# VHH binders against Nicotine blue oxidoreductase (nboR): the designs that were tried, part 31

Target 1, 204 residues: Nicotine blue oxidoreductase (nboR), of Paenarthrobacter nicotinovorans (Arthrobacter nicotinovorans) (q93nf6)
Amino acid sequence: MGDTDLPCVTGVLLAAGAGKRLGRGPKALLPYRGRTLVEDAAETMLVGGCHEVVIVLGANAQAVCARANLEPYRIVVNHDWSSGMGSSYLAGDAAAHTKNHILVALVDQPGLSVTTVGRLLVSHRPGRISSAAYSSLDSPRVLRRGHPMVIDAGLRPAVASTVSGDAGARVFLRQKPWLVDLIDCSDESTGEDVDTVEQMYRLL
Below, E stands for the ipSAE of ESMFold2; O stands for the ipSAE of OpenDDE; V2 stands for 0.75 times the mean of E and O plus 0.25 times the DockQ between their complexes.

## First folded at step 17 (VHH; framework vhh_enristomig)

Design r7 (from q1 with Y101D; at its last look DockQ between E and O 0.44; V2 from the best seeds 0.47)
Fold by ESMFold2, look of step 17:
Structure r7 (fold): chain B 204 residues (1-204), chain A 122 residues (1-122)
Amino acid sequence: as target 1 above (204 residues)
Amino acid sequence: EVQLLESGGGEVQPGGSLRLSCAASGFTFSSYAISWYRQAPGKQREWVSYISSGGSTYYAESVKGRFTISRDNAKNTLYLQMSSLRAEDTAVYYCAREDEDRGWFSDYFDIWGQGTLVTVKP
């Protein structure tokens, strides 16, 4: 009763991609805020309130571990990273304690801030998914599901079953929208796609 | 440059059928998943159907069994075959380009069509 009523949550940071769209090596190692993107994202998840962070690496995992200081975090290497994001999600999900909720983030997606992470954790309700949501450029008064999100421990098996396909978790979320709470984070991000980060690095 | 152009909308009687097309240009169509969305007046835009780059199809519960999504990669065209149409299917229908990696658990779309109106008469 005296401790803060934040959920016990494992942060799952998906950082396994080769970065082939950008052509600059693994996105996890891109410079950001004086560190690598993976270091910044993982610290953001911890400071925002995750009990721990599991970082899923794949392409160039050895290089990422050699160049980034990841000592505060748990590392999982997904050797099946080339099959797509689904296998990386499943690896991170499997590494998280079964009783914990998970907060899922991609290393290179906008909207990952301490405030957004904290807001999701405080807003979480049992048996539900809490998703950061943003005003769409097409419909600025309408919130759209975005990134990151908290998946209740009880829903993790159902989401994992859906992710085995090539549609990812989007199908589960679109077919069961009544399980999703949209948490307005428009003040922290416009929900712009990763293209804005990639475009900035192309100009360097 | 990158474009999605919907067509095939119109007025139909209840129980009727209609086929929508979405012509894609300016990108490698076969490498992308594509969705149909719809928006009725005064309602939020809602997901209708998704087809992966590999051809796997998925549907919202409200249209499953009545609508069929398909793609012709040689023609760079996405289709939505709509059957057993009901008044609640009245909406502007949009196609949207998906990224299978970036959007597999969130809705970050980079391009939408302008939409085509489907009206199912009362």
Scores: ipSAE 0.427, ipTM 0.749, lowest interface PAE 1.9, mean pLDDT 82
Fold by OpenDDE, look of step 17:
Structure r7 (fold): chain B 204 residues (1-204), chain A 122 residues (1-122)
Amino acid sequence: as target 1 above (204 residues)
Amino acid sequence: EVQLLESGGGEVQPGGSLRLSCAASGFTFSSYAISWYRQAPGKQREWVSYISSGGSTYYAESVKGRFTISRDNAKNTLYLQMSSLRAEDTAVYYCAREDEDRGWFSDYFDIWGQGTLVTVKP
């Protein structure tokens, strides 16, 4: 069975934020499923089918590395993390092989599952962006793009060129919505981020 | 009550200029990113411009170089200066508050204005 030269997928986990809003340190180190958010998310990406996982750290990188078991993963420290998530994305993108697709996830999305990752990877079409999509209770028939998303290797340079400051890849996605395939993952999560203490407690 | 209210729409000739305003109330305006959208008759709503809470600005290719987004945090007001207007710019223009915390790649707009009509006619 000829090794179908399917392009590899690099998981890029963005975990460079300071988590200032929660007042409990970096979000990466929040407890989740008996581990930390960063450990759980990274493992989920790997088990879900990513060939490797690059974790982009920034704020409190030293603390995160000291407290979390990140040995199986590649670590990239974004020293310009304060400029916004765009710089973190670029750092992660640069760490991935040029021929690889990237699956981009955020550390503060506890709803990330192996199934979601697998679904995106299987559903991905060449030359496109595959985005997890979620419906809301108030609009159950409307899918909204969320995280994670797979960016085709061929589109990575174009996406990167639009990434600036704190807006990130939103601009590219909004400028070229026809390149984005929404993959329904409403059965796996609500797509919501952990932004409040109350939300954190609900996850515990 | 959290609210966005657009104003400044009207009829203008091709090549003309118009300035739209979006007045925000009921929330800390300076903490949010806001976008302009527009919807032409019979067409889908399309993104026009974005300004981050930090003041970074971005534009759709179709309006780049012609439109300028800005904000006055002291007045809780978003602006869209439109110049070199074209017939294809005819649409209802909406401002939308973006929840930046819901994701770097996501389009989570939680509040929309009612819109203001811009008509570009000879």
Scores: ipSAE 0.532, ipTM 0.800, lowest interface PAE 1.1, mean pLDDT 89
ESMFold2 (binder alone), look of step 17: mean pLDDT 79; pTM 0.793

## First folded at step 18 (VHH; framework vhh_enristomig)

Design t1 (from r4 with E100D; at its last look DockQ between E and O 0.54; V2 from the best seeds 0.54)
Fold by ESMFold2, look of step 18:
Structure t1 (fold): chain B 204 residues (1-204), chain A 122 residues (1-122)
Amino acid sequence: as target 1 above (204 residues)
Amino acid sequence: EVQLLESGGGEVQPGGSLRLSCAASGFTFSSYAISWYRQAPGKQREWVSYISSGGSTYYAESVKGRFTISRDNAKNTLYLQMSSLRAEDTAVYYCAREDDYKGWFSDYFDIWGQGTLVTVKP
């Protein structure tokens, strides 16, 4: 007897940004909840249920590895990080085993919590994209697609093709909304925005 | 300040054509992807078309083959050529600057025009 029905999910954490607009180094190293943003995000993905986490680093990969404890995770360095986030996404996608789903998260975006990750993984249906979704104050009955999301292994080639075509994953989602399941995570909305934290650092 | 200003809306008969313009100022226009959105009365805003900084174009299925997005980087202007217009195309049309990072998997926009009305007569 074997258990062949359990999904394997690779967490893909996009953390390649330089953070130069703050003048204090990469966003991945900003203090957050008693550690760095990158440590908090990666642990959240792993504890939430990803079988492994791949962290995509870029501009300051050596500095990030020197200052953050990333030993539990796989590291991919994207040397083409300055071309935009598409190259980082493709590097992380390529590092994940082709048969795995991927759960994609951005290091400094709101909505990433252990509960959100677990809910997405439990709710995921084969052949689809499972996206965390949130209501807003100006549209409280309307769920909007948000972060993070699960991309089914079978859809990874089509998403990667759109990203390679200079459109990003958002265009795939806009063109094929019937493939997207919106998973209500409004109870996990923090009201906090990492951009606001970064703006505070600019004022200091 | 960063601004997007739409123009070119008006009334048109079914099957007719209009060209919308979106004038950009206060940022390096050629470095950004830009989208058109529309909002019919009582409905949610919906995506219409996208053009990358490199000029690649994408369309919602409802407008593909009828609408053409383009940009003139020398004039900092985005265009939407609309043809074969239908009553269902009646809406306020907005241009929006895409955010490559915060908008990767989410619809996030920090810069949004005030809109131009297109009315296709029944």
Scores: ipSAE 0.541, ipTM 0.792, lowest interface PAE 1.6, mean pLDDT 83
Fold by OpenDDE, look of step 18:
Structure t1 (fold): chain B 204 residues (1-204), chain A 122 residues (1-122)
Amino acid sequence: as target 1 above (204 residues)
Amino acid sequence: EVQLLESGGGEVQPGGSLRLSCAASGFTFSSYAISWYRQAPGKQREWVSYISSGGSTYYAESVKGRFTISRDNAKNTLYLQMSSLRAEDTAVYYCAREDDYKGWFSDYFDIWGQGTLVTVKP
């Protein structure tokens, strides 16, 4: 990538989990919209405006690669996936150009939309973190930080330094809440993960 | 029944120390990350400290260097050692179980304790 003043955005799709809770195999391969969650999420990120998409696989990398069409995307396999999401994040972060912002998404959030991705990218301010935010019916006036999230290129090293295997980047966000801009995406999704069979069926 | 129960709160003078405990029951304590939160009178609840299931610890800037979070998995107990206490540390302190599988970038707490009051005053 050329040395331009305008940084690109690398989509980082975290899909390294084993999906143990659902018991249906890796979440990445769950059916959704006539394809798989990983395919749908990756395409959504790309169409939404990411310049490239890095998919971080782990527990079932071989199976996911065999069963999903991931040819348009960069694949990174986190062999340390069992250590937690942190190692997957670091793997994805490392795969992105140092000058790029990263848009980080989780594969088990089917509510991700092209609109949400676009909204975050357009709304992103330099030197900050832009987070999708969602309200609930019970608390319509309260926005909760959710996924996806855009991390400014300049903040990536700092975020990475706080990431442990199982702690995630949420700690960094708690420590420095003033760096985070909440972008209301309540009109697009609830921001919830697919973690139950019931939830999965609702998506089908 | 899944439960968190805080204890150890009380009154202390500025500069003093206090140790809070959070007793967990009804779940595999060692598998979960736990956070301390506090809520001062008339203020919003704020994050204080976090310990991962793996033992990684983190602190809010306001308590860094003064508070120490730790856990004893054999006792199913979370601790918060507080030192150099200040008036602004006065609050009800809560422990909260975190689901590491949800909200990697967001806060997701599924269980809260009832809290224990810490009052720092001369």
Scores: ipSAE 0.525, ipTM 0.792, lowest interface PAE 1.1, mean pLDDT 89
ESMFold2 (binder alone), look of step 18: mean pLDDT 80; pTM 0.799

Design t2 (from r4 with W104F F105W; at its last look DockQ between E and O 0.58; V2 from the best seeds 0.00; counts 0 for: pae E 2.2 > 2)
Fold by ESMFold2, look of step 18:
Parts: sequence; structure tokens; C-alpha cells
Structure t2 (fold): chain B 204 residues (1-204), chain A 122 residues (1-122)
Amino acid sequence: as target 1 above (204 residues)
Amino acid sequence: EVQLLESGGGEVQPGGSLRLSCAASGFTFSSYAISWYRQAPGKQREWVSYISSGGSTYYAESVKGRFTISRDNAKNTLYLQMSSLRAEDTAVYYCAREDEYKGFWSDYFDIWGQGTLVTVKP
């Protein structure tokens, strides 16, 4: 069935970090929902509607490729991973066809669902960013920007320019908040990441 | 001890100018991006400007063309040159060290200054 109502989207899964603060090896290989985090996230992105998935690996690329079944996906190895997430984002962006939107997800943030991916893709509007957003227990009426997010193809050069200029992607978002649509996904997950041993409970 | 110390605030007439400074100590200043924020009474803290470790600058739409952020890495000092000041610029201004690791996509700051008050007289 041709699905012409959804945007043509490359999923970009950022999975290049070493997992040093966690101390349990690469986060991409942590068990989650019966598979590794990276396998779960990548399949969820495809099933949810991404046309393809580009997985950006770095510090542990060899180990991840040896232990996870990533054959259905495109792999980009970012050899400059130690410089920070900016180089990984740029590597994934460069691998996506220039006319496609990008749905960016983080291996660090478990709880990605097919529903969340589909909701973002359906909600996408040309020239904008659609960001999954989550409320917290402390401020249940306030949504806070999180992942995944869909970056319109037309905005990709401006985001990449900000990242190449030594700024995080957050600076683009601060500069142009009117371009961001917050899509409530609190029913699906908390939107929190796993960076430390104390946060491992989020994989349960 | 990692510290940020703002100075240079004061009263100014509408249309006037002020130069704020933020002195950094206890860390390798040149390796970090730094932002200015401001907060008026009863309002949420608002981002004003950002300068990367490499010197690239970015501004909130409300201050573009009126404010200039800069840094002197040799003196570990961040500056905000404010011109064409308006009543809505009245606020306490803070500098904050950006965290590349925790804040690439979202706002996260581990270090804030104490703030310096800018008052634009009616």
C-alpha cells in the first residue's frame, strides 16, 4: 500500500556514545524489550513509518555490529565521536537524502514506541519541527521538549549550520521557538534518558 | 571552585547602552559555550544570547541587532554589549555555562552566576 499521507523520512538514530557514565559497556547493547536498545529503537522507527533508518555508531561500533543484528539498517561510523554529539548528528544528517525529513531519536532515551513515531509523522507540518514532548510530575501542565523529533528537510541546513558553528541543536531551537510544534507523548513514556547507573531503572 | 560573576548592571535611560561582564574562574573557559539569560520579576527566565567555544554567536529574536555577545578567552570573561535599551529589557541578567554532554538537544546548565540588575527607566 502506498502511504502518501506520511512524509518521506529518514530515521536517524544517534548511538555513538561510549556509555562511560553508565559503566555497563555501550548503551546500544543494553537489554530492552527482548532485544538490544539499538535494535528495538531502529525497528520501532521503521515500523512507525520512517522510510529507512541510519544508525550512527562511534566508540563501540565494532562491538555493536558484532552483537546486534543491524543488517536491515544503514550504518554510519562517526570516527569523531569523542568530540561530542554534534559530530554524530552531522554524520547522520549527511547520510540522509537531502529531500527527506529526519526523525531523530537517541539510543539514550528508552521507551520509543511505534505510536510516538507515528504521531509525530502524522502531526508534521512543512517548514517546522515536530518534537515529542513530555510533562513531569512536578509540572504536569507544562510540556517539555524531548525526542524523537522530526526536522523538516528545509530546516536541516540551518540546524546543521548551528551544530557546525560549535553550538548544540538546542541553540537553533531557542532561536526559533515558533518553528517547534510540541506533540504530547506523555501517555507513551516519560521521555527521560539513561546516562548513569542510578537511572538504569528506566529500562524496566 | 567553578564560578561565574556578573557585573556592569545599573540604571539607564531608554535608548541607552550598557556593557555587562561575566568573569569565569575554576574551569577552562575557552572549552565551553556560555549563554546570557535574563529574568524580569514575575516572568520566566528567558534566553538572550549564546556564544560557542569557537566564538560563534546567536541571539534571541527580541534582542537581535541591539545586543552583542563576545568573549575574551585570555581573560576568562564573557561580555554583553546592550544598545537601544527598552523598558522590556529591565531584568536581572545571568551568565550560564552550557553543558555539551547533557544539553545538546535540551537546556541544561550546571553553573549560573548570581546575576546583575539592569533597569531601564520609564
Scores: ipSAE 0.393, ipTM 0.709, lowest interface PAE 2.2, mean pLDDT 84
Fold by OpenDDE, look of step 18:
Structure t2 (fold): chain B 204 residues (1-204), chain A 122 residues (1-122)
Amino acid sequence: as target 1 above (204 residues)
Amino acid sequence: EVQLLESGGGEVQPGGSLRLSCAASGFTFSSYAISWYRQAPGKQREWVSYISSGGSTYYAESVKGRFTISRDNAKNTLYLQMSSLRAEDTAVYYCAREDEYKGFWSDYFDIWGQGTLVTVKP
């Protein structure tokens, strides 16, 4: 991309976890909307406006590739997936063009919608981080940052430098909260992860 | 019962040092990340420091170089060594357990201590 080109956005879908908590195999392969979570999330990112999607796999990467239709997407396998989500992020970040913004999503957040992705992309401000934010019924006036999140191309190196395997990138946000713009997406989802069997069944 | 219990707070002069402890019980301490937070009078609670389950440490800019977070997994205890204390460090200090598997960006603290008061004054 030339210096005169508008920056593109690479979707980075983190799907490297083993899904041990659910005991149903990798979360990426959980059924959702007649397909798998990984397929649904990746498509949502593309339709939402990402120029490309990088799917970061790890645990059960071979099984995921065999069972899910991931042909339209770039696949990166994080062999260090057990070290934590941070290593998966770094793998995805490294796969994205240096000049691109990245939209980072998690495969176990079925609340991801085309609208949310689009809203973040449209609302993104240069030199900043745009985070989906969600309120709860218990705290309707309080927005909490969640996923997905857009990281400006210029901030990616700085974010990456703070990422550790098990700590993720949350520390960067704590250190520099003024860089984060919260985009209210409470109308689209609760922002919650699928962590329990009960939650999974609610999605089915 | 899952619990965090802070201790070590007190009064100290500017430039002084203090060591806080956070004793954990009721869970596998070594499997969790823990953060220190503080809340000054009339101010919002702010993040101070973080240590991952793997031992990675991070600090707020305001305390970097002065505070040191550490953990002793054998003792189920988190520490915050504070040095070069300033008046602006006066606050109730809290430790909070964080689930590292809950999201990538979000703050998910499910257990908080009761806090310990640190007062820095001449």
Scores: ipSAE 0.568, ipTM 0.808, lowest interface PAE 0.9, mean pLDDT 90
ESMFold2 (binder alone), look of step 18: mean pLDDT 80; pTM 0.803

Design t3 (from r4 with S53R; at its last look DockQ between E and O 0.74; V2 from the best seeds 0.53)
Fold by OpenDDE, look of step 18:
Structure t3 (fold): chain B 204 residues (1-204), chain A 122 residues (1-122)
Amino acid sequence: as target 1 above (204 residues)
Amino acid sequence: EVQLLESGGGEVQPGGSLRLSCAASGFTFSSYAISWYRQAPGKQREWVSYISRGGSTYYAESVKGRFTISRDNAKNTLYLQMSSLRAEDTAVYYCAREDEYKGWFSDYFDIWGQGTLVTVKP
């Protein structure tokens, strides 16, 4: 994608889940800010500084494509989505150029902001993983890993090797915590996922 | 009531073996990934091992080759077979239920056991 020494960043938006627990259909299609979660997240990633955005769909991929405006983005359908998020990650990873860093986000995290994305991209150090980090009211001094996360191009193969259908990149992070830089994003959101109906209503 | 209960801890000599168990109740055990953690005196809690819902296993570098995590879904029980034990393995060992659907990169453990003490000393 270029002969420049600075690699590009591919946004990888994981949106392959069925959203069964919420019972409102795929989370990707939940209304948010006058559009859908998937549209909002993808745009946020792009505006935030990703050079391109790959959206990984799975469950209800056809419906999501039909109902959401995803024209500006690359769509990858993970047909093995039921195996777990790992397969979706691998699908997204495979879609990104080998020389690119990837910024991985989850569609069910409405707290994602342009500022957060930009902060991670600017703060990213070569050969490392940059993770959004969030504190809580209960533990204001403790930063916890959250989403999104930037994975250096050089580390992508190693991360991928630890990922299976039902195993996440979290394992890699646990094994090699020294590779992870926490970027404080507590001022932007709580880093929480939309998992409950109550949470969903708060977004409306 | 959702609960994890560790057992099998005790005192063992260096080079010895010990098998820990974590009994789960109050939830569908097979639907969750489970991890072992440990906390040594005066140290922070550290991750030891992880087994996914599908049975994939992972280990911290410090225990790789010596510890084996396994699960019996029929018995709602998690195991940690420890061998070649070292003094530095002395700790309270905890099992923790992980919701793999919550987050991809973050650790989300919603249920912890009370722990079982493992002491490795001559």
Scores: ipSAE 0.475, ipTM 0.770, lowest interface PAE 1.1, mean pLDDT 89
Fold by ESMFold2, look of step 18:
Structure t3 (fold): chain B 204 residues (1-204), chain A 122 residues (1-122)
Amino acid sequence: as target 1 above (204 residues)
Amino acid sequence: EVQLLESGGGEVQPGGSLRLSCAASGFTFSSYAISWYRQAPGKQREWVSYISRGGSTYYAESVKGRFTISRDNAKNTLYLQMSSLRAEDTAVYYCAREDEYKGWFSDYFDIWGQGTLVTVKP
């Protein structure tokens, strides 16, 4: 019966990839900070303030569930994972309560930290997208959109429509840049992805 | 060597048409989404159009209805058919290979073409 509200946000962790670029098994099972990458990312989203976390699995869902402790989270298996990231996004979006904002992250996304998640959630304004953004030593005056990103509940249908058109979230953002707040998170990341065998050693 | 080579630029009167081509080599063209960008003198580079791996097309509001992006995967070639050209369309046009993994939420490209100049007379 209270008037106090906290933003309700579903974390949507996209972890459906096969890991083929790395030449090892699924990225979700890569070791990171004493756990698997998927365990670390999901816990980070939850501790950072998401009300719940939906993990979207795909290519290696059985192996991931067998080797990672995911009991605290909701699991969605995307059987259409091979069509690309868009199908995984739509599966996670569909699993989230329609009234919630979603915080979307990729399982191997650089800059995903409790601080980054919390900063986005505190900064989020209704009707907008709040995107973590990063600069680099090479371009310190330029913030670039990165991960994670909060999509307001009111914008979820429009983003989903664009993603269903096989475009990914980036096209929505390019068509409607005035809806995007860039939140400077440069202090939390140097902006790397786990794409190659050489980059995997940065997680050790 | 991975390359994108634009061609088809030139000078045109307002209301005219041009067709730009972007020839891709050194990578599996059909596995990537590709975009057109443009940069007018003194302005920031801006997105123009996007075509997905599956052929879905998207446009900036300023060009929608006038420009048509297409791809021929058998020829590894991206096209931009431009019609009803206006003075504000004057720019160097670039094609860029999209990175689906690094670029899902982030604008990240690892390869750009050299550009082709389109000049629309005032």
Scores: ipSAE 0.455, ipTM 0.767, lowest interface PAE 1.7, mean pLDDT 83
ESMFold2 (binder alone), look of step 18: mean pLDDT 81; pTM 0.814

Design t4 (from r4 with D99P; at its last look DockQ between E and O 0.50; V2 from the best seeds 0.00; counts 0 for: pae E 2.6 > 2)
Fold by OpenDDE, look of step 18:
Structure t4 (fold): chain B 204 residues (1-204), chain A 122 residues (1-122)
Amino acid sequence: as target 1 above (204 residues)
Amino acid sequence: EVQLLESGGGEVQPGGSLRLSCAASGFTFSSYAISWYRQAPGKQREWVSYISSGGSTYYAESVKGRFTISRDNAKNTLYLQMSSLRAEDTAVYYCAREPEYKGWFSDYFDIWGQGTLVTVKP
């Protein structure tokens, strides 16, 4: 990528989990909208405005690659996936150009939309973190940060430094809440992930 | 029954020390990250410290260098050693369970304790 004044955005799709809780195989391969969650999420990120998409796989990486059409995307396999999502994040972060912002999404959040991605990218301010935010019916006036999240290129090293195998970027966000801009995406999704069979069926 | 129960709160003078405990029951304690939160009178609840299931520790800037979070998995207990206490540390302190498989970039708590009051005053 050329040395331009305007940084690009690399989508980082975290899909390294085993999906053991659902008992249906890796979440990445769950059916959704006539394809798989990983395909849908990756395409959504790309169409939403990411310049490229890095998909971080781990558990069942071979199966995911065999069964999903991931040709348009960069694949990174985190062999240390069992250590936690932190290692997957770091793997994805490392795959992105140092000058790029990253838009981080989780594969098990089917509520991700092109609109949400676009909204975050357009709203992103330099030197900051832009987080999708969602309200609930129980608390319509309260926005909670969720996924996806845009991390400014300049902040990526600092965020990465707080990430371990079992500790996530949420710690960084708690330490430096003033760096985070909440972008209301309540009209697009609830921000929830699929972690139950019931939730999965609701999506089908 | 899944439960967190805080203890160890009380009154202490500025500059003093206090050790809080959070006893966990009803779940595999070692598999979860736990955070301390506090809520001062008339203020919003704020994050204080975090310890991962693997033992990684983090602190809010306001307590860094003064507070130490630790855990004893054999005892299913979380601790917060507080030193150099200040008036502004007065609050009800809560422990909260954080499933690490959820909320990687967001706060997600599925269990809270009832809290223990810490009062720092002359």
Scores: ipSAE 0.371, ipTM 0.724, lowest interface PAE 1.2, mean pLDDT 88
Fold by ESMFold2, look of step 18:
Structure t4 (fold): chain B 204 residues (1-204), chain A 122 residues (1-122)
Amino acid sequence: as target 1 above (204 residues)
Amino acid sequence: EVQLLESGGGEVQPGGSLRLSCAASGFTFSSYAISWYRQAPGKQREWVSYISSGGSTYYAESVKGRFTISRDNAKNTLYLQMSSLRAEDTAVYYCAREPEYKGWFSDYFDIWGQGTLVTVKP
């Protein structure tokens, strides 16, 4: 058995955005399946196998905490949220125990499932990044990296260094593609995967 | 309507130079990071270079020192200056708008250009 069978995984849910392009307030509070997006995503991460979930809030953190039931989760408020998602990622990373892997998810991923989270955790190998990946109907053998992803505890400092350089974690992945395992989750997509403002209309 | 349009491709000799442009419209160009990608015939699309909204630049190892990405926010235009071109640089080159969020781990892009062909003759 591999040594990674022992370490715990901290879920890191990035939910600090203001949502102003949608005109509906914080994305974390958008209605989804009878709850808020933040409640749904955090529960999915926990039920899927994360030992704990750290939720990074920023814009309107007080309103989010007042209107969502976040008692089961650990909350980090990122006061620098307006500088970009990099500061939110770093805040969540810093809150996770250094020996844990982290599973990073974004609050505006309505296709996140318990099965996807579980598959990533079971498939994860030491010293690697395990990324959910998806194909399109036009290119079913071409997988593209998506969310969520697991960052091995040993790689967290290197990823944080790149993010601190204002490049975002995706540049780390592009510069070091040999560290990334793509985990096919195309069977778990229940609609179009969204990670842009133009595609968020599917929540309505 | 959100659009990206590449231009400036063509045939060049080995060791030559070429400048690609990517004209952007329909969105606030200065707020987005933009990348160049390329796809050689029969191969997978690969990342070439990235420029953040703040102007920080990053390169794939295979092009570092030979290619320079830049942007002109007043013209809504992205550039790729290519020098010391090799046969291995032959590909269709695409610009792609990065997701708005800098910490996002996705390689999903919400908009791609149509591509411009660069051919480096043997």
Scores: ipSAE 0.292, ipTM 0.647, lowest interface PAE 2.6, mean pLDDT 82
ESMFold2 (binder alone), look of step 18: mean pLDDT 80; pTM 0.800

